# Designs tried in a protein design chat: VH-VL binders against Urease accessory protein UreE (ureE). Part 16

Target 1, 153 residues: Urease accessory protein UreE (ureE), of Acetivibrio thermocellus (a3dgf7)
Amino acid sequence: MIVERVLYNIKDIDLEKLEVDFVDIEWYEVQKKILRKLSSNGIEVGIRNSNGEALKEGDVLWQEGNKVLVVRIPYCDCIVLKPQNMYEMGKTCYEMGNRHAPLFIDGDELMTPYDEPLMQALIKCGLSPYKKSCKLTTPLGGNLHGYSHSHSH
Short names: E, the ipSAE of ESMFold2; O, the ipSAE of OpenDDE; V2, 0.75 times the mean of E and O plus 0.25 times the DockQ between their complexes.

## First folded at step 7 (VH-VL)

Design m2 (from p1b with heavy chain D106E, light chain Q49K; framework fv_teclistamab; at its last look DockQ between E and O 0.23; V2 from the best seeds 0.00; counts 0 for: pae O 3.7 > 2)
Fold by OpenDDE, look of step 7:
Structure m2 (fold): chain C 153 residues (1-153), chain A 123 residues (1-123), chain B 108 residues (1-108)
Amino acid sequence: as target 1 above (153 residues)
Amino acid sequence: QLQLQESGPGLVKPSETLSLTCTVSGGSIRNAYYYWGWIRQPPGKGLEWIGSIYYSGSTYYNPSLKSRVTISVDTSKNQFSLKLSSVTAADTAVYYCARIFTDYSESGYFDYWGQGTLVTVSS
Amino acid sequence: SYVLTQPPSVSVAPGQTARITCGGNNIGDKYVHWYQQPPGQAPVVVVYKDYKRPSGIPERFSGSNSGNTATLTISRVEAGDEAVYYCQVWDSSSDHWVFGGGTKLTVL
């Protein structure tokens, strides 16, 4: 199976009689031009993403009848930080940026993949990061670097 | 406004099967971001998760109850149901149905609850 | 199985601050959710994902989570806050939605 476009996102639709199969896309894979994945039901999926837009959780990549293939971003270990003020927000962004750490946001929380040195650096800077299992779905800046990163789920 | 309402008999005899239905209104069960769960609370005691079901029919059960529990969903009626077999006095409780907010994982929290229905197991 | 431990009861005078703890192994690595259950009523979520408040929940309700302890803090406690409070997590290792034993908050 080769898919080349996102059909729609299921988060805002009535899933009437739909059978959902998931394909796990890691946070660092969402912008890759070519992906080879195996769905949860064992379907081999080739994904061509030539337009450069990042895949999102809930994106439907394929549909045949009532069967759909949906993007799922799995959980990973993250550094999470809730800035208490604009100064902390700026400081967090600055520190993470200087280390080329990808930055994600969920509400008022900033997140990045877990990295022990980064964790310690943030603490040393007087920030209050903590470790959490999170989904990295909303990048700040809109562009993700191509990472070959190993992380736990 | 989403609403959940439990329905079923309030009295069940020992060894029989407890059957409850949760009717959901103001929103569709056919949503990828939710599980639909059953929780019970014996009189004067805490909350115990029984099981949950996805709109597709995928289920999760409390291992302590798994052998006796069956949860099903009827998307056409916007309902999901609980069956608990071989009941004893220990199964006397207020039974709640609830919506579980999730993000395409089994994790989540219970953001909407029914009023609960008391089911008494007595001969 | 994953276990959440709460004190059975907490008492506080009106206007004071109540703190309800929820203990669990490495609970800081999990998101903790808190529910308020007034007498004779269904539970309602008051804090989700450690510290977030649903719309309609007063700012007096706050949450924190680190290490092995999550805490629900209720400032300027009112008589209407008297209820049983439950913490809850998802345990992916056992596929359980786990509740704490509940803490009865009494407003003196």
Scores: ipSAE 0.039, ipTM 0.726, lowest interface PAE 3.7, mean pLDDT 90
Fold by ESMFold2, look of step 7:
Structure m2 (fold): chain C 153 residues (1-153), chain A 123 residues (1-123), chain B 108 residues (1-108)
Amino acid sequence: as target 1 above (153 residues)
Amino acid sequence: QLQLQESGPGLVKPSETLSLTCTVSGGSIRNAYYYWGWIRQPPGKGLEWIGSIYYSGSTYYNPSLKSRVTISVDTSKNQFSLKLSSVTAADTAVYYCARIFTDYSESGYFDYWGQGTLVTVSS
Amino acid sequence: SYVLTQPPSVSVAPGQTARITCGGNNIGDKYVHWYQQPPGQAPVVVVYKDYKRPSGIPERFSGSNSGNTATLTISRVEAGDEAVYYCQVWDSSSDHWVFGGGTKLTVL
């Protein structure tokens, strides 16, 4: 099937009576313009994300009756930090920003995709990172595949 | 609106097979967000997970029970079932069916529970 | 098999804060869920994924998870909070859902 827009998000509805199928969208794919996927039930899915708006966990891409196709952002291995205060929050964001690490937030946890060199660098900075399987859904700053508007001359 | 209801015999003789069915109403069992599980609690004791099933038929079992447990699903009846073979008095417990909300098993929690049914194993 | 250890009981005065611990080797690397079971009733989830609350659970219920200890915190405890509380994880090394032994909360 071909889908071109998000219909709604499951957070806004009662999912109990729905028959749900997933399409897995990696955290680094949420703004890709064209995706070709297989759903969890084996349905071929073409996604045309022409506007480049990030696909979100729980976005419904297709519906027929009570059957829905839902975006799932899979868990992946992550570096996690729990800053103890505002200073540690700032230090962590500064160190990760200098290394161009994508940064996510959930509650009191900061998360970034696992990278062994980064893990060791954070330890050397005196921070207490640990490894955990996480779902990377809430980026710091909004977009992972930022666009700059081109300057036309 | 969602309801999970355990049904089956409340009394089972030693060495026989305990058989329970969980009927899901007000929701669809064919939903990729969920596993469907069985948990038991001997009188006055703690909770013990028995096993879980995905609507496509994939199963996970508690290794202490795995040799005696079969869990099955019937999506056309919106039901899943438990069979525990070769029961003894140690299998006397309240048996719960439950829904496990998860998009992966590492984050899953039991978000809806049946009311439980007491199964007594006695001669 | 992964083991979760809970104290058998905790007693607190009304209006005070109860803290119920769940110990496990590297439990901070896992997602911890907490269930309240009032006498004669089925369990109800009160905290999931370490610190998140389901809809309808009062803000008095909170959770944390770090290192080898997860904690359920109940602020301004009421008599109606008397129940057995269970922690639960998924153990990915053995593909099992594991429950702690339960903690009986008594409000004095």
Scores: ipSAE 0.526, ipTM 0.819, lowest interface PAE 1.9, mean pLDDT 88
ESMFold2 (binder alone), look of step 7: mean pLDDT 92; pTM 0.933

Design m3 (from p1b with heavy chain F101Y G108A; framework fv_teclistamab; at its last look DockQ between E and O 0.02; V2 from the best seeds 0.00; counts 0 for: pae O 7.0 > 2, placed apart)
Fold by OpenDDE, look of step 7:
Structure m3 (fold): chain C 153 residues (1-153), chain A 123 residues (1-123), chain B 108 residues (1-108)
Amino acid sequence: as target 1 above (153 residues)
Amino acid sequence: QLQLQESGPGLVKPSETLSLTCTVSGGSIRNAYYYWGWIRQPPGKGLEWIGSIYYSGSTYYNPSLKSRVTISVDTSKNQFSLKLSSVTAADTAVYYCARIYTDYSDSAYFDYWGQGTLVTVSS
Amino acid sequence: SYVLTQPPSVSVAPGQTARITCGGNNIGDKYVHWYQQPPGQAPVVVVYQDYKRPSGIPERFSGSNSGNTATLTISRVEAGDEAVYYCQVWDSSSDHWVFGGGTKLTVL
């Protein structure tokens, strides 16, 4: 199966009548031009994204009748900060920005993929980050999607 | 304003090790959006990627040079370096250090370059 | 290894449009970036991610990418546009930053 466009977002419709199959797209894959994935039901899916727009949680990539293929961004380990006031929010954004860390937001929490050195740096700046599993779906900033860094461990 | 500057000997003897350092100013090497790379250009020839390093120390090397190349990063000095061992005349080139931008897609490109430094391997 | 192919040279008269091609297998599935290198200078990115321009780069510079060919288009060419232009991709299959061979643009 090859899909080349997003049809609509499932969040805008009633799900009760749909048979949903998910394809997991990592937070760093959402802007890749080509993806080869396996859906939750074991379907091989080729995704060609030529328009340069990032895939989003809930995007429907394929539909046949009531069957739909939906983008799901999986959980990953994150550094999370929860500013208690606007000053802390500003400081957090400033410190994260200065380090060019990919930044995401969820409610009153700021998130970035877990990185131990970054974690320590933020602590040294007087911030109170903590580690948890989170879903990085809403980027805060412009160019936060597309390329994944390869890390040797 | 971000600036990259190459430094090191402009002359290296055959079989010795070429050593260069790139000093980054106006921005920190310790950031999540960038690799830091070395590119070289022999006189009158095209650009050749040598290798790249992430601030955490993860490296990529051109396979044609991998056995002779070592790239390292010193975040405390805001520098990264290149070592190329067992040099020959074929390694004579202008060597550039560069910042590699990535937005976490397969879209990595070199957005800032040093002015380059000529390294001549004597014969 | 992934290979990018560029013509060695392109000539154009002032005011005309220059087109520099970059060939690669399924290059349309990759992001292509273009660099301008004036004589004796370091390269500068003029188009990135197929079609985007950095700040300070004139609108005369544009990029397209589909199939097996990416193209850098320079409209209303000026004498100052004379340089060698390189295309570049990152190949995820081999973890390579790959440059084309470069195209010398001559303004007649």
Scores: ipSAE 0.017, ipTM 0.633, lowest interface PAE 7.0, mean pLDDT 90
Fold by ESMFold2, look of step 7:
Structure m3 (fold): chain C 153 residues (1-153), chain A 123 residues (1-123), chain B 108 residues (1-108)
Amino acid sequence: as target 1 above (153 residues)
Amino acid sequence: QLQLQESGPGLVKPSETLSLTCTVSGGSIRNAYYYWGWIRQPPGKGLEWIGSIYYSGSTYYNPSLKSRVTISVDTSKNQFSLKLSSVTAADTAVYYCARIYTDYSDSAYFDYWGQGTLVTVSS
Amino acid sequence: SYVLTQPPSVSVAPGQTARITCGGNNIGDKYVHWYQQPPGQAPVVVVYQDYKRPSGIPERFSGSNSGNTATLTISRVEAGDEAVYYCQVWDSSSDHWVFGGGTKLTVL
């Protein structure tokens, strides 16, 4: 199938009565103009994201009756930090920004894709980072554009 | 309103098969966000996960019970079922069906529980 | 198998803060969920994925998870909070959902 726009997001709706199928969109793919994917139920999906608006976790791309196709951003290995104070928050953002690391937030956790040099740098700063599989959905100060070159072919 | 209701015999003889069905109402079992699971609680004891099923039929079992457990799903009836073979008195417990919110096992949790049904294994 | 350790009981005066711990090796690397089970009732999730609350759970329920200890905190406890509380994680080494042994909260 071909989908060209987000219809709505499941955060705004009761999922209970829906028949849900996923299409996996990596965190670094959410602004790509054209994607070709296979849904979790095996349906071929062409996505034409012409306006470049980032696809979000839970975006509904297609609906027929109570059947929906929903964007899922898969888990990946991450560096996670729970800043204990404003200094730690600032230091973490500084170190990640200095390395052009994308920042994400969920509750009191700051997250970025796993990178061993960054992990070691944060440890040496006296911060307490740890490795965890996370879903990277909410950019704090997102510039995902800067990473699309390394994933483009 | 989503509801999960366990049904089946409350008394089972040793060495026989315990059989339960969970009926899901107010919601669809055909939902990629959810696994559907069975948990048990022996009297006065803690909770033990038995196994789970995805609506396509994929099953995941507690390794300690795997040789005796079969979980199945009937999407046309919006139901899933548990069979536990060769039961003993140690299998006496309250059995709960539950919905599991998950797209990754590490972060998955049991977000809705049935009211539970006591199954007694007795001669 | 991954082991979760909870104290068997915690007692607290009404209006005070209860802290229920869940111990495990490097539990801070895991997602921890907490269930409340009142006597004779089914469990209900009160905190999921370390600190998130389902709709309808009061703000006085909160969670934290760091190092080797996850903690469920119940501020301004009420008599209606008396229940057994279970923590739960996923054990990736055995592909198994693991529950703690439960902590009975008594409000004096």
Scores: ipSAE 0.470, ipTM 0.808, lowest interface PAE 2.4, mean pLDDT 89
ESMFold2 (binder alone), look of step 7: mean pLDDT 91; pTM 0.918

Design m4 (from p1b with heavy chain S56T S107T, light chain Q49K; framework fv_teclistamab; at its last look DockQ between E and O 0.26; V2 from the best seeds 0.00; counts 0 for: pae O 6.8 > 2)
Fold by ESMFold2, look of step 7:
Structure m4 (fold): chain C 153 residues (1-153), chain A 123 residues (1-123), chain B 108 residues (1-108)
Amino acid sequence: as target 1 above (153 residues)
Amino acid sequence: QLQLQESGPGLVKPSETLSLTCTVSGGSIRNAYYYWGWIRQPPGKGLEWIGSIYYTGSTYYNPSLKSRVTISVDTSKNQFSLKLSSVTAADTAVYYCARIFTDYSDTGYFDYWGQGTLVTVSS
Amino acid sequence: SYVLTQPPSVSVAPGQTARITCGGNNIGDKYVHWYQQPPGQAPVVVVYKDYKRPSGIPERFSGSNSGNTATLTISRVEAGDEAVYYCQVWDSSSDHWVFGGGTKLTVL
């Protein structure tokens, strides 16, 4: 099938009577203009995201009756850090920003895709990063994919 | 108004097969967010996960029970079932069916439980 | 197979804070869920994914998970909190859900 827009997000509706199928969209694919995917149930899905708005966890791309196709952002290996105070929050954001690392937040945890050089740099700074499989859904910055000569904030 | 209801015989003879069905009402079993599981609790003891099933048929079983367990799903009846073969008195327990919410396999938690049904294995 | 270790019992006075531990090798790398089972009733999830609280669960229930220990914390304990509490994880090495042995919380 071909889908061209997000219909709504499942966080805003009652899921109980819906028949749900997933399409997996990697965190680094959420703004790609064209995606070709296979749903969890084996349906071929073409996504035309021509305006570049980020797809979000739980976005419903297609519906027929009670059947829905829902975006799922898969888990990936991440660096995770739980800042204990404002200094640690600032230091972590500074070090990640200095390396142009994409930054995400969930509760009191900061997270970024796993990168061994960044892991070592955070340890050297006296912070306590750890590795964990995470779903990267809530960015703390503007664009998730850096490019030359762009300023997000 | 989601309801999970266990059904099946409450008394099973040793060496026979324990057979239970969980009927899901007020919600669809054909939903990628959910696994469907069986858990048991022997009298006065803790919870033991038996196994779970995805609505497409994929199963996960407790290794200690795997040789005796079959879990199946019938999406047209909105049901899933448990068969536990070669039972002994050690299989006497309250058996729960439950829904497992997951947005990926390694994050699942049991967000809705049936009331449980006591199954006694006795000669 | 992966083992979760819980103390068999914890006793606290009303109004105080109860801490129920769940030990496991590198459990901080896993997502830990906690269930309350009142006497004669089915379990109910009270904390999921380490620290998140389902709708309808009071704020005095909280969780943490790091290193080899996850902890369920119940502040301002009430008599109605008497129950058995179970931790649970997914073990990717053996592909199964694992429950801890349970901790009976007694409110003196």
Scores: ipSAE 0.539, ipTM 0.819, lowest interface PAE 1.7, mean pLDDT 89
Fold by OpenDDE, look of step 7:
Structure m4 (fold): chain C 153 residues (1-153), chain A 123 residues (1-123), chain B 108 residues (1-108)
Amino acid sequence: as target 1 above (153 residues)
Amino acid sequence: QLQLQESGPGLVKPSETLSLTCTVSGGSIRNAYYYWGWIRQPPGKGLEWIGSIYYTGSTYYNPSLKSRVTISVDTSKNQFSLKLSSVTAADTAVYYCARIFTDYSDTGYFDYWGQGTLVTVSS
Amino acid sequence: SYVLTQPPSVSVAPGQTARITCGGNNIGDKYVHWYQQPPGQAPVVVVYKDYKRPSGIPERFSGSNSGNTATLTISRVEAGDEAVYYCQVWDSSSDHWVFGGGTKLTVL
């Protein structure tokens, strides 16, 4: 199966009865031009994303009848930080930026993939990060660098 | 203005099957970001999760109740239902239906609740 | 099975701060949600994902979660805050929605 475009996102669509098959796309893969994945049901999926738009959780990549293939972004271990003020926000962004750590946001929380040195650096800076399993779905800056990252779920 | 409303008999005899229906209004059950759950609360006691269902029919059950519980969904009626078989006095409780905010990997939290309906098991 | 432990009751005078704890193994690695249940009413979420407040919930309600303990804090407690409060998590290891035993908050 080759997919070249996103049909729609199921988040905003009131759909009839669906049979949903998921394809897990890692946070660092959402902007990849070419992906080879296996769906939850074992279907081999080739994803060709040439338009530069990042895949989003809930994106429907394929549909036949009531069967759909949907993008799912897996959880990973993250550093999470809730800045208490604009100074902390700036400091967090600065520290993460200096280390080329990808930055994500969920509400008022900042997130990045877990990295022990970064964790310690943030603490040393007087910030209060904590470790948690999170989805990295909304990058700050809109563009993700090419990452080769391994993590546990 | 999402609303959930439980309906069904308030009295069930021992060994019979408790049947309840939750009617959802102000929003569609056919949404990928929600599960639909049943929770009960015996008089004077805490909350106990019974089970949950996705709009596609996928279910989760409390292991302590799994053998007796069946949850179903009717997307055409925007309803989901609970059946609890072989009831005893221990099943006397206020039964709540609720919406569970979730994503595809985390089942999340109960963000909307029905008002609850008392079901008494008695001869 | 994963277990959440709450004190059965907490008492506080009006205007003071109430703290309700929820204990669980490595609960800090989970998102904890809190519900308020007034007498004779259905529960209402007051804090979700450790510290976030739904629209309409006063700022007096706050949450924290680290290590083995999550805490719901209610500042400037009012008579209307008298209720039973429940913590809740999702346990992926057992596919369980887990509630704490509930804490009755009494406003003296």
Scores: ipSAE 0.019, ipTM 0.632, lowest interface PAE 6.8, mean pLDDT 89
ESMFold2 (binder alone), look of step 7: mean pLDDT 92; pTM 0.937

Design m5 (from k1 with heavy chain T102Y, light chain Q49K; framework fv_narsoplimab; at its last look DockQ between E and O 0.72; V2 from the best seeds 0.48)
Fold by ESMFold2, look of step 7:
Structure m5 (fold): chain C 153 residues (1-153), chain A 123 residues (1-123), chain B 106 residues (1-106)
Amino acid sequence: as target 1 above (153 residues)
Amino acid sequence: QVTLKESGPVLVKPTETLTLTCTVSGFSLRNAYMGVSWIRQPPGKALEWLAHIYYNDEKSYRTSLKSRLTISKDTSKNQVVLTMTNMDPVDTATYYCARIYYDYSDSGYFDLWGQGTLVTVSS
Amino acid sequence: QPVLTQPPSLSVSPGQTASITCSGEELGDKYAYWYQQKPGQSPVLVMYKDYKRPSGIPERFSGSNSGNTATLTISGTQAMDEADYYCQAWDSSTWVFGGGTKLTVL
């Protein structure tokens, strides 16, 4: 199937009686203009994201009756930091930015995709990073900066 | 609104096969955000997870019991079925079916539990 | 198969803080979940994703997960909080429960 817009997001509706199928969209793919995917039930999905808005966790791309196709951003291995003060926040953002690491935020946690050299560099700076499986959904900064969305795989 | 109910109670003889049915209502077994597990609890002892079935019929089993367990579902009847072979008196327990709501991965939490059904294995 | 270790019992006086621990290798990079079970009843979820409370769970329940140890904390403990408490985690293919902690409020 071909989908060209988000219909709505499932977070604010009652999903109990829906028949739900997922399409996995990696965090680095959410603004790609054209995607070809296979849903969890094996349906081929073509996505034309021409308007440039990032696809979000829980976005419904297709619906027929109670059957929906929903965006899922998969978990991945991440480096996580909980800055203890403004100095640590600034230092972490600076170090990750210098390495062109994409930055994400959830509550008090700063996150970036796991990279062993970066992990060791952050430890050497006296920061306290740890490894965690995370869902990378909220880039640091509301504006799309090159370092937060410039990487792809 | 949303319910899970185990069949039973049941008496079974040692070496026999146990079959339990969980009837669900108010949610779809074809919902990728949700799955159903079986969990047991011997009298006075801890909870023990047994088996899980996903919306797409993928399954997982407790490693120590996987040779004895089969989980299946019939979406048209809103039923999830557990089969456990070669029953032994130590398998006497309350058996629960419970719904998992995933946290957008394959892991999640048991947000709804059936009332449980007593399975007694008597020699 | 993974092991989640809980103390088998804990006693507190009414109004005191109860802290129930759960230790296991999975908790370093996975979420912890907590269930309350009163005698003769099915378990009830009281904490998910380490520190989030389901609807209807009072604010005196809180949670944390640091290192390989998750903690369920009940402040201002009341007689109605007397129950068995189980932690639960995921080990990449299976769900695992802790051995349970019997909380007694004297």
Scores: ipSAE 0.520, ipTM 0.767, lowest interface PAE 1.6, mean pLDDT 87
Fold by OpenDDE, look of step 7:
Structure m5 (fold): chain C 153 residues (1-153), chain A 123 residues (1-123), chain B 106 residues (1-106)
Amino acid sequence: as target 1 above (153 residues)
Amino acid sequence: QVTLKESGPVLVKPTETLTLTCTVSGFSLRNAYMGVSWIRQPPGKALEWLAHIYYNDEKSYRTSLKSRLTISKDTSKNQVVLTMTNMDPVDTATYYCARIYYDYSDSGYFDLWGQGTLVTVSS
Amino acid sequence: QPVLTQPPSLSVSPGQTASITCSGEELGDKYAYWYQQKPGQSPVLVMYKDYKRPSGIPERFSGSNSGNTATLTISGTQAMDEADYYCQAWDSSTWVFGGGTKLTVL
């Protein structure tokens, strides 16, 4: 199966009536031009993303009847930080930025892939990060880099 | 409208096998966003997860009861079945089937519950 | 196997704040979920992913998770909030419930 475009996002419809299969796209793969993946049901999927638009959680890549193939960004180990004020927010962004750590946001929490040295650095800066399995879906700043990572759930 | 409904015997003798059926409506058992679990609750006691069946027919069981539990589904009938062998009075409980909504998570949460069915194990 | 520990009971006066705790090692890196169960009824999800409220759940319900302890907080507790509350977590394809907390509104 080759898919070349996003049909729509599953959030825009009632998914209760659908038969959904997932393709796991890592947070660092969402902007890749070419991907070869296996769906959760074992379907081989080739993804061509020539437009450079980042794939999003819930993007439907294929549909036949009520069967759909949907992008899922899997959970991974993250450093999570909930700034208590604007100063901490700025401090966190500054520290992570200086280390070229990709930064994501979910509500009032900031997240980045887990990195022990970074964890310790943030603590030393007087911040209160913690480790948690999280989904990295919303990059802060909108720019994603092409890092290669392995994640654990 | 999404619903889950438990059905099966309300009285089981010791050593017999309990078979419960969960009939779901309003969603597909082939939906990867969703799964179905069985959860029981002895009278006046806490909730206890028993078994789960994923959209791809993978199964998970409570370790302490794994040898006694079998969960299966018939997607064409929108039914999930739980069998529990060698029933004992201690297994007397309200048995619930519940939908897990993954919400892009592998763990998910139980967003919908059946009304539950009380199963009494007695000679 | 993982264990989630809750206080068996908690009493609060109307209008006061109730805080129900749930402790377990898994909560250090996993989400907590909360369910409300009234007598003779099925459980109802009242909190997911530590602090998110499902539709229809009053704003007086809030959640947090710090360290190995998740907390369900009910501000301005009302009589209708009297129920059993269960926390829940997931670990390696196993779903675990706490022992439950009976919240009494005096």
Scores: ipSAE 0.271, ipTM 0.762, lowest interface PAE 1.8, mean pLDDT 91
ESMFold2 (binder alone), look of step 7: mean pLDDT 91; pTM 0.926

